# VH-VL binders against a9jty4: the designs that were tried, part 5

Target 1, 144 residues: a9jty4
Amino acid sequence: MAKKRDSPKLIKIKDAIKLINQEVSLIGIVLEQREPKQCRNNDWICTLRIIDDTYPSPGLTVNVYSRTLEQLPQIKNHDDMILFTRIKMQTFDSGKRVNAACSRWVSSFALFEGEDLILHADEDTSAVFVWDGTDAPPASILAK

## First folded at step 20 (VH-VL)

Design r1
Fold by OpenDDE, look of step 21:
Structure r1 (fold): chain C 144 residues (1-144), chain A 122 residues (1-122), chain B 108 residues (1-108)
Amino acid sequence: as target 1 above (144 residues)
Amino acid sequence: QLQLQESGPGLVKPSETLSLTCTVSGGSISSSSYYWGWIRQPPGKGLEWIGSIYHSGSTYYNPSLKSRVTISVDTSKNQFSLKLSSVTAADTAVYYCAREPYNYIYGYFDYWGQGTLVTVSS
Amino acid sequence: SYVLTQPPSVSVAPGQTARITCGGNRIGYKSVHWYQQPPGQAPVVVVYDDSNRPSGIPERFSGSNSGNTATLTISRVEAGDEAVYYCQVWDSSSNHYVFGGGTKLTVL
């Protein structure tokens, strides 16, 4: 019986920042994307600031790591939404500040374009659905 | 407050080995958050990174100096040292030890010693 | 080898804004750090990771980095800002720290 990997429950950013050193899943609106940087280990990093209704500006900083530049989030619009799965909450600046790490090994992300996306989290399945406001059923968000 | 202090001979003869020690005070060299580096500056010239060491003894060196450079750490004394072999006049410089915050994306030197002049002369 | 290019000198009048550039191939993909070195003194980091200021560094100091150019901006320049400024990066291809040649800032 394949242990149903309990889909990580989405939490709000305000709660995520309290879970230091834990893996969390959350969704946010991209406020800012910094220019990608190459890491010392030759990986790439993209730094995002994301917000939600519980954690407005300046928002949560999320560092996304990838093996290649192309695998980093490609943010097109300032109002794009991003779903993070199993990002690790961290502290920096001697513990005074909180950020998160999206690891290429453990974490995943999914990008959604447009302001009109309504995200529904199924409390039972922890599935995230994206609805474009049409009569079409919400689409399941698969983290890539 | 963290302080770094270089010590060693200010004069070295050509072909000999330059030896310097950096003494760290106000902080532990065994911190996992930092590397410890050596940077030099010839008179009237720019800065050149020599190498860095982690408290575990892991080192990385400037490729141009790698064959002549040895950096070591003594956690018990809260010190790290530089040896540069086969010195020439070109190795005359002010030598700085510095702390290097370590992370995946950037490395820089946030605390510096005052530097010590080492002159290579016969 | 990776090379950082700085102008050898920049001159500004007191109260004006100084801009010191650091050129490098795809430097925007690197983290750039800036050091101030007053005459006869050790370098002090004034900007790290492109645009961050260490504690104690005035807000007059700011940094930016994009494309092939990083810039250190010093607003409301004071006489005490006269120094040589160095940019620095890590080059992953050669696994070493690279410094620019330094820019002498003269306050007229």
Scores: ipSAE 0.538, ipTM 0.822, lowest interface PAE 0.7, mean pLDDT 90
Fold by ESMFold2, look of step 20:
Structure r1 (fold): chain C 144 residues (1-144), chain A 122 residues (1-122), chain B 108 residues (1-108)
Amino acid sequence: as target 1 above (144 residues)
Amino acid sequence: QLQLQESGPGLVKPSETLSLTCTVSGGSISSSSYYWGWIRQPPGKGLEWIGSIYHSGSTYYNPSLKSRVTISVDTSKNQFSLKLSSVTAADTAVYYCAREPYNYIYGYFDYWGQGTLVTVSS
Amino acid sequence: SYVLTQPPSVSVAPGQTARITCGGNRIGYKSVHWYQQPPGQAPVVVVYDDSNRPSGIPERFSGSNSGNTATLTISRVEAGDEAVYYCQVWDSSSNHYVFGGGTKLTVL
């Protein structure tokens, strides 16, 4: 059987906005969220605006889809961080602006709450690690 | 500039079929971006959605009317049509056609025709 | 079967702010659209998806939606704003569009 495609490498938002119709992985700080909406087909959506150090303004809009309300990201605190894996970069507003879609079929996300989390990626961006600032070892949260 | 215009008989006898056509000009009915809808308003009363159609022929209807309603599209004429069978005096209303932006998340009607009054009377 | 409730009428003096409400169970989870219908005219959308203003609609028209209430706000009301205003949602449980009963805005 042919080798499955690897997850897209972790990149910065400034680079991602140039990769229209491509899948990327991103980390960002959630600055804004729209209240969840029920879609016409009973699926759910929430819309986030995220930033990173390379793209603090205007930020990137990410639409997150799920089957149930409970499966959406539960953003509780200002400056919560989110890791998106395999989200698709798209254009909107007649091609004038860029957003991303986190589908319930291909994409995933991980939400990080709290002020003392530390994140880093390995040399190949095939894994992302987090730890809580204690003596506990870092935990892997993204792997090839 | 986009325009929608309703046309058809203004008087229909009870138990017969009401038939209206909406002609779209200044835009294409075949656009993948839009559904096309019919909405009615009895004199002095509120708005009631009847149904909508996509240029492929796919339809959806108000459940309260669906047994009597047929909406069809003729892309070669840039038109879509409404038939409402077995009419009664309760079907007397101003009938509007409208453009409905295509969106899996939400739907609304961004351009309306000026409306045509259809009276059901013997 | 989803019910939208609007007050039948609202009266406002010129230059003041009108607020027209649209009530529904957990309407904050639905996208709400607002239409203006002047006397003898077809409806015109003035706000869509809760708070977006179509091109050509004055900035003094705005919308909000949370919890069980959506609100259309018209600031610095003019005589030309006198109309009936309708809210509208999609009812995903029964797959049809629902309009509110309409609110007649009277400018004194």
Scores: ipSAE 0.519, ipTM 0.789, lowest interface PAE 1.6, mean pLDDT 86
Fold by OpenDDE, fold request of step 21:
Structure r1 (fold): chain C 144 residues (1-144), chain A 122 residues (1-122), chain B 108 residues (1-108)
Amino acid sequence: as target 1 above (144 residues)
Amino acid sequence: QLQLQESGPGLVKPSETLSLTCTVSGGSISSSSYYWGWIRQPPGKGLEWIGSIYHSGSTYYNPSLKSRVTISVDTSKNQFSLKLSSVTAADTAVYYCAREPYNYIYGYFDYWGQGTLVTVSS
Amino acid sequence: SYVLTQPPSVSVAPGQTARITCGGNRIGYKSVHWYQQPPGQAPVVVVYDDSNRPSGIPERFSGSNSGNTATLTISRVEAGDEAVYYCQVWDSSSNHYVFGGGTKLTVL
């Protein structure tokens, strides 16, 4: 019986920044993407700055790690949205600043193009749906 | 303010072992945020990284020098040391110790000693 | 082995802008650091992680890194800026810190 990994509840960025050293899931609009860099261990890192309605400034910095350059988030538009699952909240700059780490082992992300509205279904099912504002039913979001 | 100071003999004979010590003051060598490195510069030439050490004793060496280099750390004395064996005239250089901020992405050297000239001569 | 290429020398008049380049294969995917070494002195970091300045370094110093070229820019050059400048990266393939050959900046 594959233990249904309970999808973590999505939280707002304003609340996530208070949960240092915890794993959280959240969604945000991508404001900035830095050029990918290769890490010392040959992994790759992409740094994103994301916001939501609760934390419009300065935004949350998320470091995304991957084995290959191609596996990093490919942001195409300024209004792209990204869903992070099980990213770890961290501090840097001697504890003065907060960021998050999306690890290749524990975390995942999903990109959504355009102004898709994310509808969070019932608190009990932790299901996330994407709705494009049309009469079409919301689609289930699976984090890859 | 953090200070690094190299010490050791300025003259070494060929085939012998060059030995230097770096004394750190104004900061702890046991910090988890830093490695500690050795860099050398032959007269009139560029910079060459020799190796680095973490306070735990974990080391990284220049592959071209790895077989001859040993770096050690003494946390009780707030020092780290360099040994370079089987020296030749090519090992004549100013030797610098430096602090190395460490991150997953990159490392660089933010504080340097003044350097010490070591001449290999018979 | 990974190689960083710098011009051996750059000359600039006081008050002008000096640009020192550091070439490397896909260097834009690496973090580049720059050091200033005055004659007879130890190197000092002037730019780290492509474009960051340490405390105490004037705003005249700036860095950029893209594609196959990193650049150190020194605006409003002063006589005191005369030095040899080195770029540096970490090469993960060889587990090695690599320095450029250095560029001598002469203030005319």
Scores: ipSAE 0.649, ipTM 0.840, lowest interface PAE 0.6, mean pLDDT 91

Design r5
Fold by OpenDDE, fold request of step 21:
Structure r5 (fold): chain C 144 residues (1-144), chain A 122 residues (1-122), chain B 108 residues (1-108)
Amino acid sequence: as target 1 above (144 residues)
Amino acid sequence: QLQLQESGPGLVKPSETLSLTCTVSGGSISSSSYYWGWIRQPPGKGLEWIGSIYHSGSTYYNPSLKSRVTISVDTSKNQFSLKLSSVTAADTAVYYCAREPYNRIWGYFDYWGQGTLVTVSS
Amino acid sequence: SYVLTQPPSVSVAPGQTARITCGGNNIGYKSVHWYQQPPGQAPVVVVYDDSNRPSGIPERFSGSNSGNTATLTISRVEAGDEAVYYCQVWDSSSNHYVFGGGTKLTVL
């Protein structure tokens, strides 16, 4: 019986920043993407700044790690949304600042173009749906 | 304020081992946030990284010098040391010890000693 | 081996802007750090991680990095800025810290 990996409940950024050293799932609007960099261990890193209605400033910095440059988030538009699953909240600058790490081993992300409304399904199923505002039913979000 | 100071003989004979010590003051060498490095500069030339050490004793070296270099740390004395074996005239340089802020992503040297000249001569 | 290329010298008049370049293959994908070394002194970091300034470094110092070129910009140059400047990166392919050859900045 494949232990149904309880998909972590989505939380708002204002609450996520309080959960240091914990894994969280959240959605945000991408405000900034820094140029990708290669790490010392040959992995790649992309740094994103994301916001939501609960945390519009300064935003949450998320470091996304990948094995290849192509596997990093490809942000196309300034209003793109990104879903993070199981990112680890952490501190830097001697504990004065908060950021998050999207690990290639533990975490995942999904990109959505435009102002898609994200609907959270019933608390029991922890399913996340994307709705484009049309009469079409919301689509399930699969983290890539 | 953090200070690094190099110490050791300023003259070494060819084929012998160059030995230097860096004494750290105003901060702990046992901090998990830093590596500790050695960089050298031949007279009138550029900078060359030699190697770095973590407080646990983990080291990484310049590949071109790896076979001759040993870096060690003494946390009780708040010091780390450099040994360079089989020296030649080409090893004549000002030797710097430096602190290396450690992030899994990048490394640079934010605090430097004043440097000590080591001359290899018969 | 990864190589960083710097011009050997740059000259500027006081009050002008100096730009020192550091060339490297896809250096934009690396973090570049800059050091100032006055004559007879140890190097001091003036820019780290492409564009960050350490505490105590004047705002006149700035850095950028993209493509194959990183640049250290020193605005409103002063006589005290005369030094040799080095760029530095980590090369993950060889596990090696690499320094540029250095650029001598002369204030005319």
Scores: ipSAE 0.634, ipTM 0.836, lowest interface PAE 0.6, mean pLDDT 91
Fold by ESMFold2, fold request of step 21:
Structure r5 (fold): chain C 144 residues (1-144), chain A 122 residues (1-122), chain B 108 residues (1-108)
Amino acid sequence: as target 1 above (144 residues)
Amino acid sequence: QLQLQESGPGLVKPSETLSLTCTVSGGSISSSSYYWGWIRQPPGKGLEWIGSIYHSGSTYYNPSLKSRVTISVDTSKNQFSLKLSSVTAADTAVYYCAREPYNRIWGYFDYWGQGTLVTVSS
Amino acid sequence: SYVLTQPPSVSVAPGQTARITCGGNNIGYKSVHWYQQPPGQAPVVVVYDDSNRPSGIPERFSGSNSGNTATLTISRVEAGDEAVYYCQVWDSSSNHYVFGGGTKLTVL
């Protein structure tokens, strides 16, 4: 019995930066993590800079919000990967810069640590599969 | 240029209510970008935040003073006010009003009034 | 409730660098603001959100914040910098602003 899965369309960072005020889903390599800050309402924020093969410089800044410090992405290794689902693209610095917001409510993320990961996208770029070298079948993170 | 000016009695008797008004000129208190705050400083002592108000009337207060404090706003006069009830000599201080920029992460006070000394004495 | 700790005084010679500290548990997770209060005057913000200067504040004023310590740095100190300096944060656990006790900067 198959479960209905949320299958957002993944796009590349070069295309995402053009979609201001829109929700996008994307995957990237984490290059930087800024120290977390506590928000006024006890929520937490951390700031990541991510890249992909289409946008290796300067990278995309993503502000990640959570209820607790422990729910923020825990980046342990250089070149860890992160999948964002339904993050909001925004302008910053008088329209000169683009960043994104990963909200508590509509967005999500999945963190993949620096191991031997193989990513497979189907022909429509509608799903990404992760295989980590085990005998287990590839896990679908976006499959319908 | 934005200016804030405190006004009210400089002498208040113990157990009575301290009342101050801050008049804002050169800008509007109805801006969605700012709260409006009251801060006090006893002579020779440090700064203590009392409370803040948004132009809609939404308030938040220092928990240590909350039971005695009321802050209100009159947007038609471009003013906001402080009432502090049941005063004692410990409430003798210079009282400042200030503009408070804010966002999800922080808030601070970027423009201050000159301050007015209120003395609580019989 | 959240406590900010500042040294009561700092003395420096003209032209030297003053460093005024603001200590607090995990203050690096908070945004720190700094105020200058000359004698008999209202406070003036000199640094906000750790390291930003308002317009009109000289570049010799700077701020940093990490771990348990925020620092206001005043390079090339002048006699006109004599004042009491306060740090301030928001305490999200009790929903109020907290000021440090103040540091008197004396220019020798």
Scores: ipSAE 0.564, ipTM 0.795, lowest interface PAE 1.3, mean pLDDT 86
Fold by ESMFold2, fold request of step 21:
Structure r5 (fold): chain C 144 residues (1-144), chain A 122 residues (1-122), chain B 108 residues (1-108)
Amino acid sequence: as target 1 above (144 residues)
Amino acid sequence: QLQLQESGPGLVKPSETLSLTCTVSGGSISSSSYYWGWIRQPPGKGLEWIGSIYHSGSTYYNPSLKSRVTISVDTSKNQFSLKLSSVTAADTAVYYCAREPYNRIWGYFDYWGQGTLVTVSS
Amino acid sequence: SYVLTQPPSVSVAPGQTARITCGGNNIGYKSVHWYQQPPGQAPVVVVYDDSNRPSGIPERFSGSNSGNTATLTISRVEAGDEAVYYCQVWDSSSNHYVFGGGTKLTVL
């Protein structure tokens, strides 16, 4: 199907954690990764903790599901960046904590390694996020 | 306080059907958070999972026993039951019912009944 | 079917640390659960999902899991810890729960 790609509308983690049961798109720095696990149905999961400038502590836990181990994000560096599209915000621990689910059906991710990332901001965000590399990255996302 | 109690005959003849019921008290069998399982242990030996049931009636069975096992649930009585057909002396064991918390990744058995010995003998 | 291997027995002096292993191919990709079965009693879960303790289980019980080995660790072992300990996983290829053969912990 011939559809033009629209720019994803990114939000900050501090705002995302208030949008329970909604799908959001966001970018963050990966600070922690739990080792992959095989699910009961032979799917795979890994669990990431990500941050941005608005939510550096405790960070947002994102559970990433895939059909194969190789399709999970392959985090190489402590501070790799990851863009999530249409992840679902949810509660856990009896409603006391918030995490997100990156499903293999409606969600996606893009992993960006180190300083080679090219960033671009749109007018709806205070952060600079790009995925096609047309401009030099502004410094605001490269800071921890 | 959740409690599980096995009941049924302690003696079953070879080739007949072993039938047990687990009564759940202090909690609801209809909770979406739990499966309900049967596990057995031959005297002096290890644990073997038999099967599990969800309150909707959906079941999972140990493949080695599946052809002889039926697990059922009666939510109105807060009970679930085990039938094991065509028993032999090898089916002599302590039979436990247990509550089974689960998610997409794991499942385990957090509350167990005290167990009931079923002996298969003439 | 997936195979879990446990040593048949472990002996530890009171006050020392017991380590009970559960071996399996790539068991680090599975969630491992541990049960204590005192003589003549039903099993009691002491660790679930590798390292979580249920409410009421002393902090002296802990678990770890990586590679081909999961380990239940009991620090400051007491005489009351004498029991058989079982590990358990889900085998997603055959869709059933698998228990290890059990490890008898003796406190001398």
Scores: ipSAE 0.637, ipTM 0.832, lowest interface PAE 1.0, mean pLDDT 86
Fold by ESMFold2, look of step 22:
Structure r5 (fold): chain C 144 residues (1-144), chain A 122 residues (1-122), chain B 108 residues (1-108)
Amino acid sequence: as target 1 above (144 residues)
Amino acid sequence: QLQLQESGPGLVKPSETLSLTCTVSGGSISSSSYYWGWIRQPPGKGLEWIGSIYHSGSTYYNPSLKSRVTISVDTSKNQFSLKLSSVTAADTAVYYCAREPYNRIWGYFDYWGQGTLVTVSS
Amino acid sequence: SYVLTQPPSVSVAPGQTARITCGGNNIGYKSVHWYQQPPGQAPVVVVYDDSNRPSGIPERFSGSNSGNTATLTISRVEAGDEAVYYCQVWDSSSNHYVFGGGTKLTVL
């Protein structure tokens, strides 16, 4: 019988870097992106560097994989925000550094443009967040 | 430090099989981070990849040579080998073995043997 | 099959900068590796994954890759840089490594 894994808890980047080989969910501001590359198996990859208020430097490198070029995150502006769900924390550079992998199998992402991150609840129970674009977003963006 | 050394006959008759062995020293062929490749260079010409092997025995080959090429590995001897069947004068070249760092995105050849000239001549 | 195009030769005076190009359709989506082959010797990788230098390669060697052109740049060229330079990629459509034809760098 196949076992299904629920989405991991949302955590801050400072805590995620300690959870090697575990799937985590996190939110960050995109500070850098490399141009997309074709993988050896015809999948696509782009590489992002993201930060939050707990880890503004040096940032966390996230490798995002997709089936097509068009399915990669389309970063439009500096400081766009991205939510990752079920990305795998891993080590590289002989264990000296940590990055994360957003696989096309179990992971997902949602991209939020800076000016579009302000959310309102129309008299329902919701969190209202105001984004200035200079620091990591509030950790409670996904809180109910 | 890591060294790769080709060995085998320098002269092969047409229609026969070229056989070369690469001995790896100063490192393990069983590393999960590397494939092991064969590349050749005909006199006065450029480089041509022949094929590569992983320590488990998994191979991949240049499509233009695939029907004539067999690469194998012997992890107990820290060696891998090349057999190229039905050779002609066009197979005369310097043959290199090389270590191939590898991941999902790229592969290249960071350590090369000195190369061995194989001449196909009657 | 995927084709990498290099100029056959480049000549540069000592102390100047040499630029060796490697052309290919959408090569910016591929990782490009560069090899130096001195006369009578095995190739030595000088740049991998577009712009990274292996340990022991002088910083005067650098690489870039975008669009349809990858470039190996050698600043402050020395007589010892005289060699043939090859670019190399993986072609995922046919599952094989492709080398460029090589560029002979002559130091005047």
Scores: ipSAE 0.558, ipTM 0.784, lowest interface PAE 1.3, mean pLDDT 86
Fold by ESMFold2, look of step 20:
Structure r5 (fold): chain C 144 residues (1-144), chain A 122 residues (1-122), chain B 108 residues (1-108)
Amino acid sequence: as target 1 above (144 residues)
Amino acid sequence: QLQLQESGPGLVKPSETLSLTCTVSGGSISSSSYYWGWIRQPPGKGLEWIGSIYHSGSTYYNPSLKSRVTISVDTSKNQFSLKLSSVTAADTAVYYCAREPYNRIWGYFDYWGQGTLVTVSS
Amino acid sequence: SYVLTQPPSVSVAPGQTARITCGGNNIGYKSVHWYQQPPGQAPVVVVYDDSNRPSGIPERFSGSNSGNTATLTISRVEAGDEAVYYCQVWDSSSNHYVFGGGTKLTVL
C-alpha cells in the first residue's frame, strides 16, 4: 500500500480529543502502561496513558498494536516520551470516552527514553528536535 | 433488565440430540457488541464453554465438542439455540446461556441464565 | 493446552481478606475474568479484564494480574461471599475459553 510522504503536523492532546475518527500526530509523556496483552488473534497490545502540558489530567489512553511482543514500545519507566504519527482518535464505552489507536499498519511511534531530554519543535511544528541539555546540537526526530 | 432463560427437555436418551433454546428479553440479540454463548457444568465439576454465536450467524466452538455441536440464532425471536448430537451420560450437566461482551483483546460472560439441568439416561 | 490452576479451597474469618489465586504460564499476558457461583446458582462476573468491577459489584472485590498469577481479592469478607470462584481466560493458541477448576471460599 502507498505511504504518506509528508509528516503530519503535531497537535496538542486537548485539541486531539475533539477530533474523533481523525488521524492525528502528537507527543506525550508516558505516565502509565498496562502490561502487554496477547490479543485473541495472537497480535499484541499495550495500553498507555499519556499527557502533555495542555492535558495533564486525566490523560489520553492510547492502545498500541503490533504483530509481536518485541515490536511494542519498550517502556521501562514512567516519564518516557513518545511520538505518535497518524493515530486514530476514537470513542469507546458507547461513545462516552475517548481514546486513540496506534495500529500496526497505518500508524507509527517513536519512543524517547531519558529523564533530561528536552523535546521541542520548530514554530510550525513540522519538525521535532531532541536535546539532552549538553553542548551537542539538537537531533531532529520525525516519525511516520 | 436483560434476562436470559434456557428452555428444552430435561431428559434426553443416549445417542439422541440435546436441544436447548435461550430466550433473551430486556435487550436485543442483534447488538454488534456481543456474542451469545453456551456453557455447561457437569454435576460436581467446573465450567466448560461449549460455543458462542454472533447475531450474523458466525460461530466459535470448543474444539473438543465441535464435531457434535451446532449453535444457531433467530434474531426475529430474540433467541439462540444449542444442538448437541450423539449424547452420552458424559453430557449430563447444567446448561447455561450467557451474554458475551468481547473485543479484539478479551471476552467474558456478563449475564447468565439460571441454567437448566439436562440428564442423559435410558 | 493452556491450564489454569486454582486452589480447591480457601477459608477466612468474617471481616478478613480472602485472596484467591489463578495460576497459568504467562497469565499476565492474558485478560483474566472472575466469576462468583453461590451454591445452586448461576455464576456472576465480579471482575473482568484483570481489575475492572462491573456495576453493582461491591468495592470489596478487586483483582490483579501479573507474571504467572492472577488474584481475586475480597476485603471484609461476609457470609454471603461463600461461593465457588472461577477464573477464565481466552487461549489464543487453541481458540477457546478456559476456566480454572474453581475455589470454594468458606467463611468460618
Scores: ipSAE 0.538, ipTM 0.776, lowest interface PAE 1.4, mean pLDDT 86

